# Designs tried in a protein design chat: VHH binders against Coiled-coil-helix-coiled-coil-helix domain-containing protein 7 (CHCHD7). Part 7

Target 1, 85 residues: Coiled-coil-helix-coiled-coil-helix domain-containing protein 7 (CHCHD7), of Homo sapiens (Human) (q9buk0)
Amino acid sequence: MPSVTQRLRDPDINPCLSESDASTRCLDENNYDRERCSTYFLRYKNCRRFWNSIVMQRRKNGVKPFMPTAAERDEILRAVGNMPY
Below, E stands for the ipSAE of ESMFold2; O stands for the ipSAE of OpenDDE; V2 stands for 0.75 times the mean of E and O plus 0.25 times the DockQ between their complexes.

## First folded at step 6 (VHH)

Design f11L (from p12 with F105L; framework vhh_podentamig1)
Fold by ESMFold2-Fast, scan of step 6:
Structure f11L (fold): chain B 85 residues (1-85), chain A 123 residues (1-123)
Amino acid sequence: as target 1 above (85 residues)
Amino acid sequence: EVQLVESGGGLVQPGRSLTLSCAASGFTFSSYAMGWYRQAPGKQRELVAAIYSGSTLYADSVKGRFTISRDNAKNSIYLQMNSLRPEDTALYYCAAPEYDWGTYLDELGYDYWGQGTQVTVSS
């Protein structure tokens, strides 16, 4: 039974860790000037939107886990052939 | 559409208690992680407490004093604040994510924020 903090960093349940980390890094490097980090915020938002579309499709089709694991997401992105976010 | 409406802030003396409430509308509340954040003047926003599917997370500075809870029938979350200290003085925000999946979220994962309710702890 992992702690909440350990689950937050679990790549099997959190699809957009790299995008979140990049956004936080941008804020730290720019003295929390949010306007200068808008592109990173948009990538994080688009990442979450994309994986939500997969979650919705899986829920409709009864496919579990609803959020694909890290390995499954790698396979989905390979099949897509480009970065959708 | 999605709205978060906070209430319960005020001016209190050290050692007193307050209960903050956040009423949510425009989404299926029961499946969403929810959080309370606060921001003091000149400081960054910081997590106070978060709740997801009965699991709770608290900032070290409030553990043992604050309790987060939810009432899915009322689409509301609450923050019971006991033994208030001057350093708890801040604008308190209720926050919700765009999507219902995941556990606890970082600040950037919360897309919807309430207007904030001011808590001032002073003699």
Scores: ipSAE 0.488, ipTM 0.728, lowest interface PAE 1.2, mean pLDDT 86

Design g8D (from p12 with G102D; framework vhh_podentamig1; at its last look DockQ between E and O 0.86; V2 from the best seeds 0.00; counts 0 for: unsure alone 61.8 < 65)
Fold by ESMFold2-Fast, scan of step 6:
Structure g8D (fold): chain B 85 residues (1-85), chain A 123 residues (1-123)
Amino acid sequence: as target 1 above (85 residues)
Amino acid sequence: EVQLVESGGGLVQPGRSLTLSCAASGFTFSSYAMGWYRQAPGKQRELVAAIYSGSTLYADSVKGRFTISRDNAKNSIYLQMNSLRPEDTALYYCAAPEYDWDTYFDELGYDYWGQGTQVTVSS
């Protein structure tokens, strides 16, 4: 079975890998002071909220996989034309 | 509202066993990944064990000693801890993500946390 690190780094499972990485980098640079990284945590939360809205729409329409693959997410973001989170 | 309540912590000697329990309410428990995290004084919070749809993951430091299990009928998860070591001393937390698709076990993505239960392993 994949390790926690392998699952965390799988872009088809984690739609917000870049946002998670930015949050972790912020913590490392600020001696794990969470208050100094609140903006990054908020972006990560907003990222997950956005992709959840897509998952919900796909479940309603019977479209699988419910979480879009990394390639599909790139196409969705291009279609949106701006950063939704 | 979502609530997670841990129990079962205590003071034990090295080599002994302890079972932690987490009772969940306020969400469709069986659809969600669940995890046990711990934090020792002066250390970062770390994932100990996780369970989703029958699949389990363990930190290398606890593999072969700890077992996570789930009882969906009771909305509970458990952590059976065998062969306890002083290094296992920590506050243990039960955690759940906000979304049922969130199965990658990133601590930063976990939205619901219990109050924690203290495990102390010393002679």
Scores: ipSAE 0.570, ipTM 0.791, lowest interface PAE 0.9, mean pLDDT 88
Fold by ESMFold2, look of step 7:
Structure g8D (fold): chain B 85 residues (1-85), chain A 123 residues (1-123)
Amino acid sequence: as target 1 above (85 residues)
Amino acid sequence: EVQLVESGGGLVQPGRSLTLSCAASGFTFSSYAMGWYRQAPGKQRELVAAIYSGSTLYADSVKGRFTISRDNAKNSIYLQMNSLRPEDTALYYCAAPEYDWDTYFDELGYDYWGQGTQVTVSS
């Protein structure tokens, strides 16, 4: 099994990597003042909520992997048109 | 409703051991990532250990001394803390993400937190 550190950075299983990084960067740049970073945190939460909706659909329909790969997610986002988070 | 309840904290002398427990309810426990965090007065909350499907992650400061484990039959995770030091003094929290596929293990990826259990290491 891959280490949890490798799984954190694996784009095929972490759909919200950019949003997580942006949130962490905001905290680092603002001395961990969480109030200054609330917009980044919201985008990270919205990203996770959006991909959960896709996972739920795929589980219902038996489509594996339940979390779409990075390539599949690019296709889904292209089809949506506007970034959903 | 997800609930996380920590227990097992206390006052111990340096060099001693404690075992923390976190009982979880309100979700299908076995498929979730879970973690232990701690916060000392005046400091930021920091990761101690996390576990997902048998894979574990530890903060550098606790590697070799602390062990996280999981018992799916009891819906619980544990933190075995050996060779305790005064700098381990903190309020220890159990945490879980909203979604069972969520394995980010950064603090921002954990949505549910327990009330904490105090560990104090002092002569």
Scores: ipSAE 0.427, ipTM 0.688, lowest interface PAE 1.7, mean pLDDT 86
Fold by OpenDDE, look of step 7:
Structure g8D (fold): chain B 85 residues (1-85), chain A 123 residues (1-123)
Amino acid sequence: as target 1 above (85 residues)
Amino acid sequence: EVQLVESGGGLVQPGRSLTLSCAASGFTFSSYAMGWYRQAPGKQRELVAAIYSGSTLYADSVKGRFTISRDNAKNSIYLQMNSLRPEDTALYYCAAPEYDWDTYFDELGYDYWGQGTQVTVSS
């Protein structure tokens, strides 16, 4: 089993790694002025919300893994036609 | 409504032990990545420990001294703090993500926070 740290950085189960990194980078670049990073925070939150909706649908339909793999997520986003967050 | 309530804080001398508790309500967190954060005066809030399933994560400053655990039956997590140091003085927060698949162990990954419990280590 992967460590907690490894899971955090695992793109197969973390759909919002880029958004998280962007938010953290923004905080670092702005001396942790959260107001300056609100857009990044919102994107991060919306990313999590979007993929939660997908997870819930897959759970309802018994489709595993419940969290789509990185490859599956790319297919889903292409099908949607745009990044929703 | 999701609620996190911390308890167990207090004033202790260096080298002593303290156990913090966090009681969660409004959701069942059996698979959630719960965490403890702390914030000292004039400092940023920092991760102390996190737990996901059976895996744990600790800040380097508390490794070997602090232990995070969970009781799913009580919807609670705990932080056993041993060998306390003055630099451990802070307001300690319990944190929970909104989604049970969320394994983000950064501050932004947590959506719910308690009011905090004060831990003061002083001789």
Scores: ipSAE 0.420, ipTM 0.715, lowest interface PAE 1.2, mean pLDDT 89
ESMFold2 (binder alone), look of step 7: mean pLDDT 78; pTM 0.796

Design g8E (from p12 with G102E; framework vhh_podentamig1)
Fold by ESMFold2-Fast, scan of step 6:
Structure g8E (fold): chain B 85 residues (1-85), chain A 123 residues (1-123)
Amino acid sequence: as target 1 above (85 residues)
Amino acid sequence: EVQLVESGGGLVQPGRSLTLSCAASGFTFSSYAMGWYRQAPGKQRELVAAIYSGSTLYADSVKGRFTISRDNAKNSIYLQMNSLRPEDTALYYCAAPEYDWETYFDELGYDYWGQGTQVTVSS
């Protein structure tokens, strides 16, 4: 069975690892006071929302994998031209 | 409205068993990963068990004692807890991610939570 840590840290499964890590770092530095980390949580939320929109488009068009791989996401972000989250 | 409702908690003696149930509504249950978390006083929430498709994950502290299962026809997940220990005393939460592709079960993730059901293991 896959370990919880391996599942969590797989970049092909989790598109928002950097945003998640930044949120966790903020929590660690602020004694887990969530209100003090609201900007990082917003970025994490926006990251997930953005990639969900890509998943939805891919499902509609029959493009697999539905969640782009880490390499494919790099290409998509370059094509977008600005950071969407 | 997404709703998760836990039941089955209680006070038991060490070595006994409990089965927790979580009834879900308001989303397409069968396509989502589901998990059980617990939180003891003064501690952060800990992922106990998760189920996604046919795969399961367990925390090392419960592996071999707890079993997670799901019944898509009933929109429910279950946690069978055997050989309970005082250290298992906690409020147990059912959780679901916001999106059906989220199967990584991070400590920040699971946007939908139930109210929790209390499990107390004491003699």
Scores: ipSAE 0.557, ipTM 0.785, lowest interface PAE 1.0, mean pLDDT 86

Design q01 (from p12 with A96R Y110F; framework vhh_podentamig1; at its last look DockQ between E and O 0.38; V2 from the best seeds 0.33)
Fold by OpenDDE, look of step 6:
Structure q01 (fold): chain B 85 residues (1-85), chain A 123 residues (1-123)
Amino acid sequence: as target 1 above (85 residues)
Amino acid sequence: EVQLVESGGGLVQPGRSLTLSCAASGFTFSSYAMGWYRQAPGKQRELVAAIYSGSTLYADSVKGRFTISRDNAKNSIYLQMNSLRPEDTALYYCARPEYDWGTYFDELGFDYWGQGTQVTVSS
């Protein structure tokens, strides 16, 4: 199956790189049967939703960068106490 | 309400060219990455091409043959398809990611689709 070779790999910009990679790996291992990878896709979706909520809060409060850096994201997740997705 | 309306599909012979268009409405067009998906009969939907601010990505199967572009003034994206092959036969969808952050999205990052436009390549 055809694949996209170009992906965003900057961890300061992409908050869900690990979830994306896990989903892609699942697809590769399952001959791109998306139904077999629904758990990974859901996790990726929830990751994006979570960080969007953070971005929206930071936008509201004028905190930049609106998307937290990788280091900031680690701090946020530690403050939450567990991975929310 | 987010709306994506594809057009330009049709029946063509192998080696011919076709240009697809997508008219978008219901959101700030310029703020989003946009893309094209396709779904062939019996196959799963796959990303064909995507366009960001000054950057593009393509599936390996269409690289060098297809070109994605956008016109923010017209809230539209386009897919120029050259050297069409029978395996390009599919329903082609215009696509948008759910969120306007992140400059780049992979094939799993798009969440909105239009109704699609049929492209059939046959001799």
Scores: ipSAE 0.233, ipTM 0.576, lowest interface PAE 1.9, mean pLDDT 87
Fold by ESMFold2, look of step 6:
Structure q01 (fold): chain B 85 residues (1-85), chain A 123 residues (1-123)
Amino acid sequence: as target 1 above (85 residues)
Amino acid sequence: EVQLVESGGGLVQPGRSLTLSCAASGFTFSSYAMGWYRQAPGKQRELVAAIYSGSTLYADSVKGRFTISRDNAKNSIYLQMNSLRPEDTALYYCARPEYDWGTYFDELGFDYWGQGTQVTVSS
């Protein structure tokens, strides 16, 4: 049976899973000392902001799916040239 | 303006049931994942249940006892809590991710949640 965890962690609809996981790992490894993990939190926030800007652009232009698939996101990041988050 | 309003909390004996409700307004409700979180005194907030496009997720500690549901016509989610235990005592929040495509709930991704409704399980 398809799992709920698989759907909620689907990379085609959740572009920042790696950044969220890295933030969680940092908290776990540092006894939930949030100050030690602020760089990870910022990357996660910037990741979500970046992909939201892409979604908004695609909605404006009528390009579907509005959230690019994992393969399309790889192409977008390559075209940008440097990691935006 | 985004608003999330929880209700249905109260004092209840162990083994009893409660239903929590969350009424949402100010956004396209059906486009978003929604979730229930809880926070006991001195503890970190934790995910209890989440719902997105017919899929549900539960914390292991509540699986089989709690049921999340969604009514898009009423812009509401619900949490049916059965077989309540003292360790379920907490302030319960409904929550929405920042964007309508982010369904992985963690504390860092929350922009919107309600004021919470208190559930106290004690004899």
Scores: ipSAE 0.403, ipTM 0.656, lowest interface PAE 1.7, mean pLDDT 85
ESMFold2 (binder alone), look of step 6: mean pLDDT 80; pTM 0.808

Design s50V (from p12 with A50V; framework vhh_podentamig1)
Fold by ESMFold2-Fast, scan of step 6:
Structure s50V (fold): chain B 85 residues (1-85), chain A 123 residues (1-123)
Amino acid sequence: as target 1 above (85 residues)
Amino acid sequence: EVQLVESGGGLVQPGRSLTLSCAASGFTFSSYAMGWYRQAPGKQRELVAVIYSGSTLYADSVKGRFTISRDNAKNSIYLQMNSLRPEDTALYYCAAPEYDWGTYFDELGYDYWGQGTQVTVSS
């Protein structure tokens, strides 16, 4: 059985791991001065908001899994043509 | 408006038990991951336990000693803490994410926090 950390680091479950990691790295590099990391926190928040919009659309249309897998998200971002967050 | 209110903290001797409660309002409780976090003196906030749709996850430091549970009829989660150690001394927070699909390890994934309840384990 995977540890708590291994389960929560699954990219098929968590769409915004890169944004979360960037925010944590910023905190570590800036002695936990949150004000200096506000742009990273905002990007992480926007990442979660964007993928929630996709989840809601998929729920409405009966498309499963509701949260796209990492591979499916790569295809969606490629189709969008830019980073939406 | 999402609101979380913790209760049940106190001063206990090592080896004893304590139960924390978190009352939630303002969202469809049963659909959301809910977590307990703690912050010890001089330490960063850390995850203790998460419950989502009947599944539970625990930090390695509390596995086998703590149990997270929920009562959807009361919109509440609980943390049953057994075999308490001085190292468990911390302010304990209840937390919820903004969206019902997420599960999170770090505090940055949780958008809603209670005010906390103090647990002190000392002789």
Scores: ipSAE 0.411, ipTM 0.679, lowest interface PAE 1.4, mean pLDDT 85

Design wEn (framework vhh_enristomig; at its last look DockQ between E and O 0.56; V2 from the best seeds 0.00; counts 0 for: pae E 3.1 > 2, unsure alone 60.9 < 65)
Fold by OpenDDE, look of step 6:
Structure wEn (fold): chain B 85 residues (1-85), chain A 124 residues (1-124)
Amino acid sequence: as target 1 above (85 residues)
Amino acid sequence: EVQLLESGGGEVQPGGSLRLSCAASGFTFSSYAISWYRQAPGKQREWVSTIYSGGSTNYAESVKGRFTISRDNAKNTLYLQMSSLRAEDTAVYYCAAPEYDWGTYFDELGYDYWGQGTLVTVKP
């Protein structure tokens, strides 16, 4: 099995790498003062919520992979017309 | 309201064993991956282990072969059986759960709910 770290960094598995990285950078830059990074955390959470909703829809419709690939996600976001988070 | 409550921490000698519990409420426990994290004094919090909704498990390299994660869905309780404990295992241990789970692993920031932690001290 792939390492947890490797799985987490796979763009076809994790749709919110950018938001996660941004949150981590904020923590690093603010000496891990979480209160200063609340906006980044919220964006990361909204990202996860959005793609979770997509996964649930695809599961309901039997569309695989349930988590869209990075390429598919780009198409979905383009169709929406704007990043929802 | 989601609640996670750790217990079972304490002082133990090197080579000893300890069993931690995490009582969960406020969500469908059986449907979520639940994880253990720990934070040693002066260090960042680190991932320890995860048990997924299907029962599969994963462990940090530092605890493989010594720690066992398990769950009782009927009791909404997560467990961490620790054996062959070492000084470097000294930490506050936390259980954590995500609000959204699509069956994949999350980093620390992907967990939305955390317990208050339980202290484990390994020393002679």
Scores: ipSAE 0.562, ipTM 0.795, lowest interface PAE 0.8, mean pLDDT 90
Fold by ESMFold2-Fast, scan of step 6:
Structure wEn (fold): chain B 85 residues (1-85), chain A 124 residues (1-124)
Amino acid sequence: as target 1 above (85 residues)
Amino acid sequence: EVQLLESGGGEVQPGGSLRLSCAASGFTFSSYAISWYRQAPGKQREWVSTIYSGGSTNYAESVKGRFTISRDNAKNTLYLQMSSLRAEDTAVYYCAAPEYDWGTYFDELGYDYWGQGTLVTVKP
């Protein structure tokens, strides 16, 4: 079924979809009490911050695409050996 | 300091038209994808439309064919041209920008900068 939000949900463009989804699930489960979901919001923010650091490094080195694809990000995380966010 | 300021809201009859504006400052506007969201009374925020730095656009199914998003990078301004307005379009309309220039999101939590909103009321 085609979606008008296809690009916004593209994992090759958006690296933190699972963190976003976890945050919205937390809000739904806690009647939109944002304070109860602060840990999820922080993880989502840290996820975006981490991948921005990779984008900046790639821009500096002329490596495209600047945002790694989902497959490339899996390889980077395996190389790191732990979850950086 | 990143600032977004919406304007152009007002009261309009069903079938009418309005043009909303969002004046942006404090960041390199032309490099960012910027979105319109709306929040109807008693409802959660919903995504309306996004325009990417390259000029491509996406629309929520409920507004497709009736609303047009556009940008003027020289003026650092985002627009939403609304036509064939319906009672269900009544909402406060917000301009939203992400923290990073690669950021584009359906969920409101991906947006770090929000304007104060402009009220659109569609009533007979």
Scores: ipSAE 0.434, ipTM 0.726, lowest interface PAE 1.4, mean pLDDT 87
Fold by ESMFold2, look of step 6:
Structure wEn (fold): chain B 85 residues (1-85), chain A 124 residues (1-124)
Amino acid sequence: as target 1 above (85 residues)
Amino acid sequence: EVQLLESGGGEVQPGGSLRLSCAASGFTFSSYAISWYRQAPGKQREWVSTIYSGGSTNYAESVKGRFTISRDNAKNTLYLQMSSLRAEDTAVYYCAAPEYDWGTYFDELGYDYWGQGTLVTVKP
């Protein structure tokens, strides 16, 4: 966690902060056994994939900011229903 | 197919210098942030430096003032100029790239493509 900058902790810039933290917590709790944490890593990867698709859509439509703010992301997730990652 | 190939590692005396290269292919190199990581024996992999598509750079505190990251977009090549090397810099050095270029990634898990690595050994 010492390698994470304050910029990466900004929820308006990093949509996958909770998933990154969950992955790190899993590693800490399991003596850095990466195989035991593969589900958390997959959720983090799926989170990045999902928000990249939203960013790409917004770039195509000229909607700024391209990465939705934390508040906008909450509304998007609510509209989707099931958690996409 | 994305490929990252590191080179330039070797043995060096304390206080010495090395330049590492990372040849990239299979993606639009100039559009992406790209980073160096390193892993010392028995340690977790750690971030070293990032250069962004616009040319701005960031460094881990442990290497600031000694290492310089650069890129040559015409050659699709990333460089790390290392100077004033110390025993604690001994590690396998990797270049890494994300699949998606948004934001800054110092989190190792945010990088999807990794090279095989090049070994740097700083003699005792």
Scores: ipSAE 0.263, ipTM 0.569, lowest interface PAE 3.1, mean pLDDT 84
ESMFold2 (binder alone), look of step 6: mean pLDDT 78; pTM 0.782

Design wEt (framework vhh_etentamig_d1; at its last look DockQ between E and O 0.05; V2 from the best seeds 0.00; counts 0 for: pae E 8.0 > 2, unsure alone 59.5 < 65, grease 27.9 > 24.2, SAP .708 > .668, placed apart)
Fold by ESMFold2, look of step 6:
Structure wEt (fold): chain B 85 residues (1-85), chain A 125 residues (1-125)
Amino acid sequence: as target 1 above (85 residues)
Amino acid sequence: EVQLLESGGGLVQPGGSLRLSCAASGFTFSSYAMSWVRQAPGKGPEWVSGIYSSGGSTYYADSVKGRFTISRDNSKNTLYLQMNSLRAEDTAVYYCAAPEYDWGTYFDELGYDYRGQGTLVTVSS
């Protein structure tokens, strides 16, 4: 299996890479003032919860890969219509 | 209210073994992937191991692979970490954590990231 670092930076494995990078950038730009970055943290947490729910649905239905690839996630978000996080 | 309570830490000699437990309540434990994260003195959090909600897939950091075994009992809402061949560098406070995609930068934020208070493992001669 891929290393923890490969897993976290692989867009096919980590559906929330952009959101985590945005959170980190906010902290870097604001002297690590977490209060100013709360919106980014919330988006990241909502992103994780949304994709975990999709993984659970796919596990129930036997659809592999359980975490959709980056291309599949784009299709799922288009089908939803609005950003869910 | 989500609660995670780690236990089983202690003082152990190098080469020894220890089994950590995490009792979960306040959420549907069987629906969540779970992780063990550790924090050594003066360092940031380090992801150790993860397990999918069914218990069928397990993952390990390279530093513990082959020595640690993660498991869960969904009927008891409990997560476990069997730690063998312990080394001084394994000394840390160990936390269980949910959800599976925690990057370790969120534990202080608004209570959305869940982890327990931790259990101390000390490996020394």
Scores: ipSAE 0.013, ipTM 0.182, lowest interface PAE 8.0, mean pLDDT 76
Fold by ESMFold2-Fast, scan of step 6:
Structure wEt (fold): chain B 85 residues (1-85), chain A 125 residues (1-125)
Amino acid sequence: as target 1 above (85 residues)
Amino acid sequence: EVQLLESGGGLVQPGGSLRLSCAASGFTFSSYAMSWVRQAPGKGPEWVSGIYSSGGSTYYADSVKGRFTISRDNSKNTLYLQMNSLRAEDTAVYYCAAPEYDWGTYFDELGYDYRGQGTLVTVSS
């Protein structure tokens, strides 16, 4: 089996891997000073908030999987026509 | 308001044991996966262990596998970390962590939007 870390970085499960990676990179570059990376944490938070709104809508409408797959998210973002976060 | 309060840290000799506790309030604890994350002096945060909601699976970082055990008591809204065979490199502030949403990736150091004040574990001889 793949390592736990590899499995948990599955893009079909985590919609905000890019934002998470950017936040981690900021921490690495700033000696793990969280305050210097607040803008990246905010973007990560906004990313998760957006996809949660989609999850909530899907739960209400009985559409599964509740978290869209990476491919489905690409289609949703294309349909939106703008980066919502 | 989501609140997480860690306790149980302290000074312990190499090879010793400690049990950490995290009291959670302000959310439906049983619906959320929970994690322990640690941060050693001068280092970045390291995810240590995670547990899914009621009756859930447990996961461990390779560095602690076989020595640490994560568990939870949903009736008491409490998360635990039993730490055995402690080593100097386990010295860190240990944080209880919860994701903002119940679908969140709990085993990512940045997947915790809610984090407690931490409890210091010092392993020294």
Scores: ipSAE 0.214, ipTM 0.519, lowest interface PAE 2.8, mean pLDDT 81
Fold by OpenDDE, look of step 6:
Structure wEt (fold): chain B 85 residues (1-85), chain A 125 residues (1-125)
Amino acid sequence: as target 1 above (85 residues)
Amino acid sequence: EVQLLESGGGLVQPGGSLRLSCAASGFTFSSYAMSWVRQAPGKGPEWVSGIYSSGGSTYYADSVKGRFTISRDNSKNTLYLQMNSLRAEDTAVYYCAAPEYDWGTYFDELGYDYRGQGTLVTVSS
């Protein structure tokens, strides 16, 4: 099993890597003023929320892998009309 | 495997001091900024303090500024939190985590846990 760190940086497992990195960069650029990075945090949170809902649906329907691959996520996003967050 | 182990918590009287430690392993500690976060009983999580990977920059929540000091020893893969002038409202479980750590239930089943088990700090007379 891959480590937590490896999972975090795996684009096939973490659908919100870009949003996470953007949040981190915002914190670095704003001296860890979290209020100044609220928009990035919200996008990150909404990203996780969206894909978590997809995972739950797939679990319910027995579709594996439960987390869609990067390629599958692109198809899903196209189907919903682009990123919902 | 990534591991974070917090320690140093305990019971202390108001105005007292404690020093928390976080032993990190399973990743390149020196490459990551780190934070302390806390969760008081019946309350949501709160960001407490952050420190850059090099240790050159530190940041604090307004609630702890002037009382808490974050530091790190990259040679020991350890994060520290010196807590002075402790108050009852500082009572909480304290965790070390990444600065961008967002508490929630998302991806919990995937094993995304970027905090340790925490260490309890109780400030009471």
Scores: ipSAE 0.020, ipTM 0.327, lowest interface PAE 6.4, mean pLDDT 81
ESMFold2 (binder alone), look of step 6: mean pLDDT 77; pTM 0.792

